VH-VL binders against Mediator of RNA polymerase II transcription subunit 20 (mdt-20). Designs and how they scored, part 11

Target 1, 198 residues: Mediator of RNA polymerase II transcription subunit 20 (mdt-20), of Caenorhabditis briggsae (q61a42)
Amino acid sequence: MGVSWVFEAEQTAKSVERILEGIGAELMGQFQVDVIPYNPATPSTDYATNIVMHHSKCPQSTFSICPKTDFRVSPKAVCDRGFDLILGKLAGGLVIDNAGKIEINGNEYNIHSDWTVRVGTATQGTTVKGVVVEVEYDPTVIIVQCREMMAEFIKQVFNKYHETQPEIFKITEKPERYSTLDTMWQYLQIAAKLRKKT
Below, E stands for the ipSAE of ESMFold2; O stands for the ipSAE of OpenDDE; V2 stands for 0.75 times the mean of E and O plus 0.25 times the DockQ between their complexes.

## First folded at step 4 (VH-VL)

Design b18 (from m1 with heavy chain V51I D52N E54N D55S T98R D99G L100E Y106W Y109P; framework fv_modakafusp; at its last look DockQ between E and O 0.49; V2 from the best seeds 0.00; counts 0 for: pae O 3.5 > 2)
Fold by ESMFold2-Fast, scan of step 4:
Structure b18 (fold): chain C 198 residues (1-198), chain A 120 residues (1-120), chain B 107 residues (1-107)
Amino acid sequence: as target 1 above (198 residues)
Amino acid sequence: EVQLVQSGAEVKKPGATVKISCKVSGYTFTDYYMNWVQQAPGKGLEWMGWINPNSGETDVAEKFQGRVTITADTSTDTAYMELSSLRSEDTAVYYCARGEYYWGSWFDPWGQGTTVTVSS
Amino acid sequence: DIQMTQSPSSLSASVGDRVTITCKASQSISSYVDWYQQKPGKAPKLLIYAASSLQSGVPSRFSGSGSGTDFTFTISSLQPEDIATYYCQQSYSTPYTFGGGTKVEIK
C-alpha cells in the first residue's frame, strides 16, 4: 500500500463517483473498512479502548490502535487476521462494542495507473453517517516524494478538501516511511467524528 | 502516581475574569485531553469543555461559549481555564479532569477542585 | 445534546443493603456510560467505565450493567464509607453530560 490521504466528503458518494468517472477513472471493484471498538473487560491500571480495524486492500492483516491525542503516541500494532479470534481470551479479554462499529463500504477506482481512489459510505448499524474518500498514491511510501503531487491531485480533481491534509504530511522534512497504520489512523479519526454526527 | 493539582480558591467581583490552572504530573501531558467541569453549590456536574494539549484544539459547551477560554502550556504541563464576565451564578467549584477523546472518554483522575466565589 | 436521567435523586439504606441506581440516556450511547462517586468536599472518583468495567482499586461490591439507553449501577452490600452522591455520565459524544446525581445516605 502507498501513501494515502483520507478525508470526509461533503457530498454524496454518487456525486464523488461522477467526478471520478468524468476524469476517466476506471472502476476496479469494491472496498471495505471496518472500525471496531473493544473495551477492557477486567480492571486495569489504565483504561484503554482498542480500535480494531480492517481494510480490504490488506485482507490478511488486522490493525489495532489504542487512540490517544495523536498517532505517534498511540499504541498500535499490525497482526495476522487470527488476532481477532484471540482478543477476548487475552489477560481477561476485551469486549467488542458492536453497536459502536463503523463500516465503510464503497467502490475503488484507478486513475492513470498510479492513483487509487476509494469512495465509501460510512454506516453505524443502519444509520448512514457520511462519505469517506481515500486517495492513494501507489508508487511510493516516502511522504516527501509525493506530498506536493497529492495536494495538487486533490485540488485538481475535487477543487476542494485541501484543508483536510493529514498531519503526517506536515510534520517533518526528514525522509520518513509511511505505513498502512498511518492510513488506518486517518480512517480512525474520521470514524470518530462521524460517530458523533447528528 | 498520576496527579492533577489545581490553583487555589478565588474571590472575585461581578464582571471580573478568573483564570484557574491545572498542573499535571505522572503521565505525558500531551497523551490525554483535559476536561473542565463546573459544580455550583449543592448542584450536579456540568461539562464546560476540553483541550487537546498536543494540538491546542478546544471544544467549549454552548452555555460557556464566548466567556470560557481553555489553554495549555506544554513547557510547564499546565492546562488553564479562563472564565470572563463573572456573574454570581458562576460561584462554583471548577474541576479539571483527564480524559480520552476518540471513542469513549471517562474522566480519571480529577483535580482537587478550585472554589470560585463571585460576590459584591 | 444527550440527556441523562438518573433515579432516584436520593435514597436511604442500611449497612449491608443492596443499592441500585438507574440512568437513562435520551438516545443510544452503546456502552459509553461511566459512574462516579463524590463525597462532600471532594472531587468525583471514577468507579465504573464503559457501562460495566470496574476501575482499578475500586471494591468489587460496585458494579454496572446495561447498554443502549438503560443503565444500572449497583452496590451489592452498602458500607459506611459508601455514603456519597453518585453520578452517571455519557462519554459517547460532546457535550458530555451527567445525570442529576443520587445521594446515598445510611439510615
Scores: ipSAE 0.226, ipTM 0.705, lowest interface PAE 3.5, mean pLDDT 87
Fold by ESMFold2, look of step 5:
Structure b18 (fold): chain C 198 residues (1-198), chain A 120 residues (1-120), chain B 107 residues (1-107)
Amino acid sequence: as target 1 above (198 residues)
Amino acid sequence: EVQLVQSGAEVKKPGATVKISCKVSGYTFTDYYMNWVQQAPGKGLEWMGWINPNSGETDVAEKFQGRVTITADTSTDTAYMELSSLRSEDTAVYYCARGEYYWGSWFDPWGQGTTVTVSS
Amino acid sequence: DIQMTQSPSSLSASVGDRVTITCKASQSISSYVDWYQQKPGKAPKLLIYAASSLQSGVPSRFSGSGSGTDFTFTISSLQPEDIATYYCQQSYSTPYTFGGGTKVEIK
């Protein structure tokens, strides 16, 4: 859909939701994001983890990224739903790292029709790892058209997170089309950091 | 063939600075993280830090904060580790090792090691 | 910081013997343990990653297992070329830490 800015919040999910309700946000439903690492099962020349992800707003898609140091160089694909169900059955396949899985579950809000804000709690197994907020501006997929407005929105609404600007906002100076994989990269980055928290 | 080739052995006085290079070949330097590991004589391995060669971002173990600078030169595909204010206990072999930042950060391959001797 | 306690510190076994080395983490680290072989004067070599996955080109006599805090590295049939020091490493969180090492010798 639109351009998203995903960040980790220091507040509880309830505290963030109270902020949204205070500015007139309307609860629209629930959302879920799964971030699932798969390790190579057989000898290879590239042993990088394959990260398989789902976002409940794209129920027919499975997102796959082999993350490198940067989104642009990371092999990536959007696959049909169910792709991950056959990964373990393929010759030379990948082994799910179920213990390293991060699940993000929460609520979705709408503000003035144009803004969607998703507030979720991230867990690893039974352990709460943090709170994740996704701010989506629905009317455009062109980052340069909305990045200053999104930064101001985050500064005005949340007060502390305007410095969490995603790299794609900083680097893209040409009008480039934003895709759902750009959003999933942000979730991947945050999930990796949350998994590493002691 | 993936190779990490380090600069040669060095002998330094206490208080000096050493800068070790790690030149990469056989893969795209900016696609992977580079780590530095210290091994004192007859001892085990101790992680010093990593660099993302694409962005220049680093993370340095608290033990080495303030004395270690990790850099990368993408024009020569070379990572550097600089250790300042050398002490005799810094006598060690220093390794660079390619790794990941994300889930699991196993190190493969390693450089051949650079011996640094600190003596008065 | 996560401590990795490796046992034993040394062992001596005959060619063909099954060799077992253990590593205990000071907290749960899921399966984020790697095993390295280091011969004198050489860099460490990755054998096992993610607790149980065999690195490319590594003989099948090497294996790893475990999850949580307790991890095991096994050489099913010790060969003369396996004389080395073996290290576990956690890659769960920085600083990445290593076990103290196990020196394996042939008697």
Scores: ipSAE 0.586, ipTM 0.819, lowest interface PAE 1.5, mean pLDDT 88
Fold by OpenDDE, look of step 5:
Structure b18 (fold): chain C 198 residues (1-198), chain A 120 residues (1-120), chain B 107 residues (1-107)
Amino acid sequence: as target 1 above (198 residues)
Amino acid sequence: EVQLVQSGAEVKKPGATVKISCKVSGYTFTDYYMNWVQQAPGKGLEWMGWINPNSGETDVAEKFQGRVTITADTSTDTAYMELSSLRSEDTAVYYCARGEYYWGSWFDPWGQGTTVTVSS
Amino acid sequence: DIQMTQSPSSLSASVGDRVTITCKASQSISSYVDWYQQKPGKAPKLLIYAASSLQSGVPSRFSGSGSGTDFTFTISSLQPEDIATYYCQQSYSTPYTFGGGTKVEIK
């Protein structure tokens, strides 16, 4: 997996797909992301909701983040899929919040072998909340090596959203390794916003 | 103990701008959202908006868009709410309230409130 | 926007009485409802969150119930110190909205 730029699009998934097709994108298959809040068995304002996420690109992984306002200070872990099954038994028990669950389903495209673009519709229950786009640059996992290129790509293909640059792109100055958790954090933030939408 | 302490009462003329501060203590300022709520005299509560103090990201209710600016100073653990183009209808008590990490809700605790009076 | 219709707007009851306040949401909001107490001249105080969860330090005579669109706040035995205005709030989506409030007085 490479470096990803995830954003919410204010247009239909189909319209985004048309854009991609117009630049020679090839449909590779479908993808799915879910963002599921878990609350303590005994709710308390002293403890944050624990967000559990999955990405179809990592089918054997469960991503857990207890979100603070910043990714760096948020407790987080990559677990196996079995983690979901025992959450209710961990740390005094967690309860799934299905009402707050955001699910993103859509298509995955490849562009010129170096780019993977995922376009999905976000739903909460039966309610459509918006469209989410993930742009992944596959050749590197180092942000400083590709962030300018990614910015140009977004500007050229998704001009409206070139200002949605992830925070990690802005603050990273060293050649640190980008991780899937960084992508999931972006999804988490977007999901939070989508959940807040009427 | 978690505390939110707001700045003192303000008296302003119509058309003026008011800036209210909310200084926090007892917790990490950047870990929680900060909400602002308006309450006109004898009226109910109205949510104005929130800020993520860490990122500076804000969300402002449509009613106040264009007139309200919410900011945060992480060096002083202080959130600010600035309301411009004041009118008589803006006479109210304004509260800051700490919000939950993910949703920005669960307002707890609240500041003591700041009374803003707009009069000619 | 989600509207929260709170009723009654005011009530008067005797010490020891059971007090019930209702809040109706314009759409389903699951359990994302909070209840606040505001005493005269004071800031609101969180009593109930997530429709039925009692905030730490809050007396057990306060409770909340409901899901979807209909929510209820109850004081099992009204005490003199409970004189206040109570508000429901939806935390389901922005903009967050409050009920109109219920002023509770003692006869």
Scores: ipSAE 0.071, ipTM 0.695, lowest interface PAE 3.5, mean pLDDT 91
ESMFold2 (binder alone), look of step 5: mean pLDDT 93; pTM 0.948

Design b19 (from m1 with heavy chain V51I D52N E54N D55S T98R L100S Y101E Y102F G104S S105D; framework fv_modakafusp)
Fold by ESMFold2-Fast, scan of step 4:
Structure b19 (fold): chain C 198 residues (1-198), chain A 120 residues (1-120), chain B 107 residues (1-107)
Amino acid sequence: as target 1 above (198 residues)
Amino acid sequence: EVQLVQSGAEVKKPGATVKISCKVSGYTFTDYYMNWVQQAPGKGLEWMGWINPNSGETDVAEKFQGRVTITADTSTDTAYMELSSLRSEDTAVYYCARDSEFWSDYFDYWGQGTTVTVSS
Amino acid sequence: DIQMTQSPSSLSASVGDRVTITCKASQSISSYVDWYQQKPGKAPKLLIYAASSLQSGVPSRFSGSGSGTDFTFTISSLQPEDIATYYCQQSYSTPYTFGGGTKVEIK
């Protein structure tokens, strides 16, 4: 994946999609993101909640994050898609929390070949929690090469949401490489927020 | 060291408004949600609402909707809870409590509490 | 709203006794239960989060278990400093709701 800016939209998914269609975006298909917590099975000082994630853009990968306050200090891994089937055997003390699962489903659009915009509805069980948008600039994984361009894109296309700029974009001097885990971290933060909504 | 320090005790008349502050230190204020919890004398804990200091977004329990306003001032690292149209049933200790590191929703640090007495 | 029914409302036990407190949720909340200790005149203190995880700095005699609707909090060997009121809280969804509390006293 390229560099992504993920944010919660205040509009309905249809409203966001109308904006994209209005600027000539091409519908490419559907996308899905899963955010699945795994909790300690018994009282333990050894195990903590681990979040397993999937993104349809990376169908062969499973992402695993043990969330702390900061991306850098959070234990995280990218594994084969089969990791979720063997997590209990490898960890020995974690069990899936299906009730806490957040699932984001929606449509993927392409704009001028270099931009992919994904618009999805987030649900927990049967409850709709919100609308999540991912803007991806595919040509680079170096933030400083696209940060200004992405900010301008968000401003021009949506006329708001500039305040949602990811923290990793605010690195000032040294070029920092972006990874798919940085995209997953953004989804995780939004899912955590949406889980708290009534 | 993480600290949440609340403003001092208040005595108000029925119909008045009270505004309680919760000043934080020892962590990045905008990284954690702040919750407000009411505890009436001899009673249990009742959640009032939360604020995301980074966005200013709030969510307030139905019982307090229309009377409670929760705000945050990022320049002073202070959260506020304002309760209007006070009645005797609002006599309670009010706590601010920091929500966890974003996924797990537990209150790991609490303010010392602010006693509000509503009497004529 | 999710209701948390906590029992017993009070108990008296001797130093060294095993103390058990239970909470029942009105609907399945998976493992999203937290336990707090409140001493007279003090703010609540987090002891257990996510049903079974021990908060840093909390003595190992405190433990939690359960999933779905039924949750248990245990003090394996009651100490004098454990005299307090204990509360469960569901953190599954807002509005967050607390149990009624259990007052623990030493005989």
Scores: ipSAE 0.214, ipTM 0.667, lowest interface PAE 3.2, mean pLDDT 86

Design b2 (from m1 with heavy chain V51I D52N E54Y D55S; framework fv_modakafusp)
Fold by ESMFold2-Fast, scan of step 4:
Structure b2 (fold): chain C 198 residues (1-198), chain A 120 residues (1-120), chain B 107 residues (1-107)
Amino acid sequence: as target 1 above (198 residues)
Amino acid sequence: EVQLVQSGAEVKKPGATVKISCKVSGYTFTDYYMNWVQQAPGKGLEWMGWINPYSGETDVAEKFQGRVTITADTSTDTAYMELSSLRSEDTAVYYCATDLYYWGSYFDYWGQGTTVTVSS
Amino acid sequence: DIQMTQSPSSLSASVGDRVTITCKASQSISSYVDWYQQKPGKAPKLLIYAASSLQSGVPSRFSGSGSGTDFTFTISSLQPEDIATYYCQQSYSTPYTFGGGTKVEIK
């Protein structure tokens, strides 16, 4: 797993993909990200909304985040896929909010072997909410070793979007390891924002 | 840490335009929608619209369509709400509000409010 | 537009009483309801989000319940500092809409 930079594109998915094809990116296949709210079934001070997420690159994992003040204080976990069934079967626990579900579907590209770029269209039900791009640098999981290179890559490939640098990139100065939950947090923040579009 | 600070009270004549600012600090301005809410004296809360500061995209409630313009200046982390063709019924407190904690449009952070009085 | 009908418009209760306020949405909104407290001269304060989740720092005597179209906000034991106007809000879709408010006073 590498370090990812996830951002909302103000172009169509096809327009972004045309840029990638123009620079010789290789189509690797499709990808999907799901962002699914689970709300307390009954009044509770013990339970808050949990956001359950899946990323097709990690097909055996379920990510659960209870969003709070910021990423660091938000309860979060990486579980096996059986966790989804457990959430659905908790009596007096959590119930799925299908109306609030965001699905991101699209294509995955490889560039110069070290870069994976995913371009997806975000939908809520049948309504298109926007375009989401994930740029992943595969060789490292240490943010300080690649964040300047990733910003330059994004600027060179798209001529835009370098201002969308994730918060974790700005506050991390010690060589700490990036995790898949850091990617899921980025998707969660973007999906939450896109849900508000009419 | 997180703060929304609004501009001061305004007194305007009927037909005038008012522009209210909301300066944010303590979070990344472009990551969250900014909402505007009107409250007339002795009355309830009424949503006016939102702006996506990253894209500049806005949505404005039908009642205010054509009179309200919502903008954002990312260089100063400031949102603006401009209301034109002012009438006496526009006399109200105007709030900016955003949500940083949760999936949904829960307004956890509010500006202190800006009082606008329209009088002749 | 989704209409939020809040009741009662006002109530008077004694310290220690259980206070209940209701909101009805004109269409199903799942659990996308928030509850706010507003004291005179101040901005509203979020108490409950997602119908039943207690905002951090808010006393546990405040709670919310409901789903679909019918929502309830409860103060289990009214305190003097709870004198305020309370509003529900739907956050399901724009335009976001508020209930008419409930003024809570001490007898």
Scores: ipSAE 0.021, ipTM 0.577, lowest interface PAE 5.6, mean pLDDT 85

Design b21 (from m1 with heavy chain V51I D52N E54N D55S D99E L100G G104N S105E; framework fv_modakafusp)
Fold by ESMFold2-Fast, scan of step 4:
Order: structure tokens, then sequence, then C-alpha cells
Structure b21 (fold): chain C 198 residues (1-198), chain A 120 residues (1-120), chain B 107 residues (1-107)
């Protein structure tokens, strides 16, 4: 697990994959991310949507975020897959909204051993909402050791998308460490945005 | 206290352009989507489009594509909706309304409305 | 586009009556329905979101229910200040669409 930069591509998934193949990326297999809202079961309950997420690279983990205005103030947790979080939430009066979920499915590539690039198509039900790309630098979880190199990688490989730099990478923020929840937050923001596209 | 204050009433000729403003206060402008809604006299509500003030990205309903431009100025916390090639059918009250990110897709705060009259 | 068919278009009831308004989506939208109240000359006001959640500050006599394609909005005991037009809206997918509205009047 490394530091990731997740962004929405304006190109088709096939176009992005062609770029990766052109630079010698090796196809490693498929990947999936899902973003599932959970809503209060009763009208008398204060509204608190909880977003439950899974990433195929972490098959034993369930990620939960109650999104507020920013990452730091949003309640969030990492739990063991399928049991601790999901059973607890259902018992607590939250109801899964499978129809409102965003699923991202696609392919995972390895580049020069240190880089993993995931290219997926996001869908809501049967409707395609967009293309999502995750660039992961595998060797570190320390942002200051790789953020300049990651920005250059994205600029050189895609010739676009530098403006999509994640908030956590900006110089005004100095987090102690990057975690998988920072990756999930990026996916959550993109999924929320994609739901609003016609 | 959250407030959305829209610009005043406009009277325009057919073929003209109108630009309506929506100035916000009481919350961080870039934390919410801004939507625009049209209501013709005696008729219901019709969604026109949205803008993400943080990114500048917009989406506009098909009926209004080519005639509507939605913009945002983060230095003044103001959203704008510009409607061109005005027709008499565009006579309506226009509302701005905030919408949360992250599956909070409901319009919790509305501007007071701007009346646009298109007359020959 | 998702069409929202709202009925009735108007109704008259007495103070204290139970009022029911329905909204039908042309396709399944789970619980992504919101209900608004609009008084003459005023902006709409959010009453119910996510089909059944009561907005803060809104009286408990207002409620919503339903999922999938069929949704109901209820005023359990109509008050004089409830005279208004009510609209449903789907927030499942853009373009967002509203029902045609229901004008509620006192007899």
Amino acid sequence: as target 1 above (198 residues)
Amino acid sequence: EVQLVQSGAEVKKPGATVKISCKVSGYTFTDYYMNWVQQAPGKGLEWMGWINPNSGETDVAEKFQGRVTITADTSTDTAYMELSSLRSEDTAVYYCATEGYYWNEYFDYWGQGTTVTVSS
Amino acid sequence: DIQMTQSPSSLSASVGDRVTITCKASQSISSYVDWYQQKPGKAPKLLIYAASSLQSGVPSRFSGSGSGTDFTFTISSLQPEDIATYYCQQSYSTPYTFGGGTKVEIK
C-alpha cells in the first residue's frame, strides 16, 4: 500500500489504457471500488449519511466515512470486511442503499515496479458516469517523499490532470502520515461528483 | 446564518441576454453545489443546472444547453446564471439553491428569487 | 430523463384533516425523493429529504414514505399555515426533475 492520487479522466478507459500500454505498463488484473450510502431507517432520526467503501486491493477491510465539509472533521473508521461495521450499522438503524451506489470496475497496471495505475469505469446502476484513475506510488506512505515525483509522473504520462492534485498533497497541509482512508476519501469525493453528472 | 441574496428584477426584450447573481454568506461557498431553478408564472419548478464553485465544473439541462452559462466567482462568493437569446417563454422567477456534496442531494437553502420578464 | 408524476394537482381540505399527496417516478430511484413547500411569492422550503427524513425545524405533522417508484407525502393534521403548493423532486440522477406540484387549499 502506498500514496495514491485519484482523479477523474476526461478520456475513455480504453484511451487511458492505450497510453499506459504505450509506455510499457504491465496488465496485472482487474480491480474494483464500491461506494455505498447508508441512510437512517426512521424519519425521526437526525440525517447522517454514512458512506461504506471497499477497494479490491484491501479485500479484508471495510471503510466507513460520515462525510462533512472536509476529511479531518469527517468521522471515519476501518473495520474487518463484512462483519464489524456492516452488522453494527444495520442493528443501529441504518439502511443500505444499493441503488444509490457507485461501482468502479477496471484494470490495474504496474509500471517500472514502483507504480500501480488503476483505470476504472464508474457506474450507478447501469448508467456509466465517468472514468476514474488511481496512481499509486508503492514504496512509501510519506507524502513529502513522493508528491513532487507523483505530480511529475502524472504530467509526463497523461499531459493533463495536474490541477486534480489531492488536497492532502498541498503545501498548506502537513499530515503526519498517509493512510488508506486518504485514498478512500479521494474516491468518495470523485464518486459524489460523478453522481451529479447527466 | 446562511443567506442567498439574488440580484433584482429584470425586464428584457426578446433576443437579449440576462445575467442573474446569487451572493452567499454564512457558509463556505466552495463546500456546496449551487443549483439554478426556473419557475414560469403559475407553473412548477424546473431544474436548469448546477455549478461546483470549488472546481468551476458545470452541468446544464438539455433544454437550456447552448443558452445557459453558469459561473462562480470565489473572490466575491457569488454564483451567476446567464441566459441568452431570450424568448417570451423565459418569463419566470429564477432561484439559486445550495446542495450538499456526498449524497446530501437536497436543496436546503434557496435565494429569494429573481423575476425576469421578456416583453416586446 | 426521470419523469415525476404528482397527484392530485390540487386539493381542498379542512383544518385538522389528514392530507396525502403522491409522486410516481418513471423508473426506480430508491429513496432519492425530496419534498418542498412553496407559499405564494416565496422561495420553496425543504420539508422532507431522502423520502422520509424530516428537515430540522419542520413540524412533525409532515412526513414522507415510499421507495422505488411510489412516494407519499402526508400532513397528519392540516393547519391554516400549511396552505401552499407542494413539490416532490427526484435527486437520484441529473437532470433533477420535479413533480407538477399539488396546491393545498382550505375549504
Scores: ipSAE 0.087, ipTM 0.654, lowest interface PAE 4.5, mean pLDDT 86

Design b22 (from m1 with heavy chain Y102I; framework fv_modakafusp)
Fold by ESMFold2-Fast, scan of step 4:
Structure b22 (fold): chain C 198 residues (1-198), chain A 120 residues (1-120), chain B 107 residues (1-107)
Amino acid sequence: as target 1 above (198 residues)
Amino acid sequence: EVQLVQSGAEVKKPGATVKISCKVSGYTFTDYYMNWVQQAPGKGLEWMGWVDPEDGETDVAEKFQGRVTITADTSTDTAYMELSSLRSEDTAVYYCATDLYIWGSYFDYWGQGTTVTVSS
Amino acid sequence: DIQMTQSPSSLSASVGDRVTITCKASQSISSYVDWYQQKPGKAPKLLIYAASSLQSGVPSRFSGSGSGTDFTFTISSLQPEDIATYYCQQSYSTPYTFGGGTKVEIK
């Protein structure tokens, strides 16, 4: 995967898709992101909530994050698909929180070959929680090579949301390497906020 | 160290407006909602609302709609709660509170509280 | 709005006693209930989150249980420093709502 900027849109999914169609974006297919919490079954100081995630762009991978105060200190791993089937056995005290599960489903578009834009509707059960957009610049995994271009793209295409720039983009000294886990972290932060809304 | 530091006690007349501040340090202000909670003397806790410092979005409990304005200033890492048309029933301690775990839904950090007294 | 009914409103117990407080939600909130301790003149302190998870640094004598609409908070062996008012809170959806509180006193 390339470098991604994930944000919550104030418009409907259809309104966002009309903007993309208006600039000549090509519909590539469907995409899905799952955010599945696993909570400790009993009071414990040894076990904490673990978030299991899937992204349809990475069908062979399961992402696991134990969210703390920020990305750096949060335990996280990329595992082979199927890890979620044995998570409870590996952890010994975790149980799936189906009520807290968030699914993001929608469409994936390609723009001028280098850009992928994903527009999805986030649901918790049958309740719609919001609209999530992912803008991915495919050619690089080096933030400083695309950060300004991505900000300009978002400002130009949507005429807003450029202020939702991810924290990892704000590095000014020696740059950190970007990975798929940085994309998953952005989805996790948005899902956490959407979960709290009515 | 994570700290939420609130402004000092206020004494106001009925009909006045009060604005309380909550200055944060030790975490990224824009990543977490800031909540406000009211506690009248000898009474329980009542949630007033939250602000998202990243975009200024707010949600305010029905009881306080029309009188409460919750804002955030990202240049000073400070949240504000403004309550207008004060009456004696607004005499209370006001708390700011936040959850610093990304997947949290509870208040693990609280300000020290600001006492507001409404008297003629 | 989700109403949280907490009982009892007050209780008196001896040091070493088992203390039990209950909260009932007006609709199912899964496991999204949290418990706070508030001492006079102080801000509330989180003890239990997600119905049963113990907050870091909180003594193991405090515990929580329940799911759906019925929740219980227990102090297995009451200590003098546990004199406080305890509140449940639902964190399932806004507006967040608190129980009426339970004042715990030592006999």
Scores: ipSAE 0.172, ipTM 0.648, lowest interface PAE 3.1, mean pLDDT 86

Design b23 (from m1 with heavy chain V51I D52N E54N D55S E57D T98R Y102L S105D F107M Y109V; framework fv_modakafusp)
Fold by ESMFold2-Fast, scan of step 4:
Structure b23 (fold): chain C 198 residues (1-198), chain A 120 residues (1-120), chain B 107 residues (1-107)
Amino acid sequence: as target 1 above (198 residues)
Amino acid sequence: EVQLVQSGAEVKKPGATVKISCKVSGYTFTDYYMNWVQQAPGKGLEWMGWINPNSGDTDVAEKFQGRVTITADTSTDTAYMELSSLRSEDTAVYYCARDLYLWGDYMDVWGQGTTVTVSS
Amino acid sequence: DIQMTQSPSSLSASVGDRVTITCKASQSISSYVDWYQQKPGKAPKLLIYAASSLQSGVPSRFSGSGSGTDFTFTISSLQPEDIATYYCQQSYSTPYTFGGGTKVEIK
């Protein structure tokens, strides 16, 4: 997977998709992202929640993040998809929080071959929480090679949202290679915010 | 055992500056935000601000902007709250309290409090 | 800023009584309400987080409920050691804001 910029849209999914259709984006199919909290069975002063995530572009992978103050200090792992079927049994002290699960479902578009844009509606149970957009630049995993182009793309396509630039794009030190976990972290932060909404 | 230990009581004159420390032990300092809460005598709790010890990012309540500086020293696992231009109305007990980031957002462990008295 | 209106300001009840405290947010805050107990001369202690989750080590007689704008904290059977001031707090957005507190006394 390439470098992604994930943000919450203020408009409806249909409105975002209309913008994409207007610029000649090609509908490629559907996509889904799951954000599933696993909470300690017995809360303690060392409370630790683990977030299990799936992204339909990576159907063989399960992502696990124990969210702390930021990405760097948060324990995280990538596992084979089948492993999550037994996670609750192996984790012991963690129980799934089905009420807190966020599902993002929608459509995936391709633009000029190099860009993938995913537009999804986030739901918690039966409640719609918001609209999430992922803009992926497919050709690279090196942020400094594409971050200016991605900012220009978002500004030109949406005429907005360029202020939602991910924290990883702002790092001035030499970064490690961008990974799918960086994309999952962006989804996690948005899901956490959407969970707080009415 | 998780513990937040604050510095001792302070007596200051109006216009002075006070700096309170909150030293943590029993957990990874950078895993939790640190909040500062003011409680005037006989009054309720009022949030002053927080710091993310990992990034140094802070957020300060409007009432205290320009007078409050919150910092963290990761080498000593200590958070600080500095309040300048002290007034008699700043006489209060000040608490530090750790906060779980993202999922939950609650203050589960508190310091014992530091009494600050502003008198002429 | 989100205002948290807590009621009553004080109450007196007998040992074994059911005590109910309410908290109203000026806007919808989902389930982001926490409840704290403060005994005289002590720091606040977290009892309930996320509106209804009981903190580890806290007696089961304490409970919370509600969502959106209206929240309730309940002590099912008041004990002498429960004499304290109780505060609600919204953790939905900064600045975090507390209710005015409810002083609970035994008759």
Scores: ipSAE 0.045, ipTM 0.590, lowest interface PAE 4.7, mean pLDDT 86

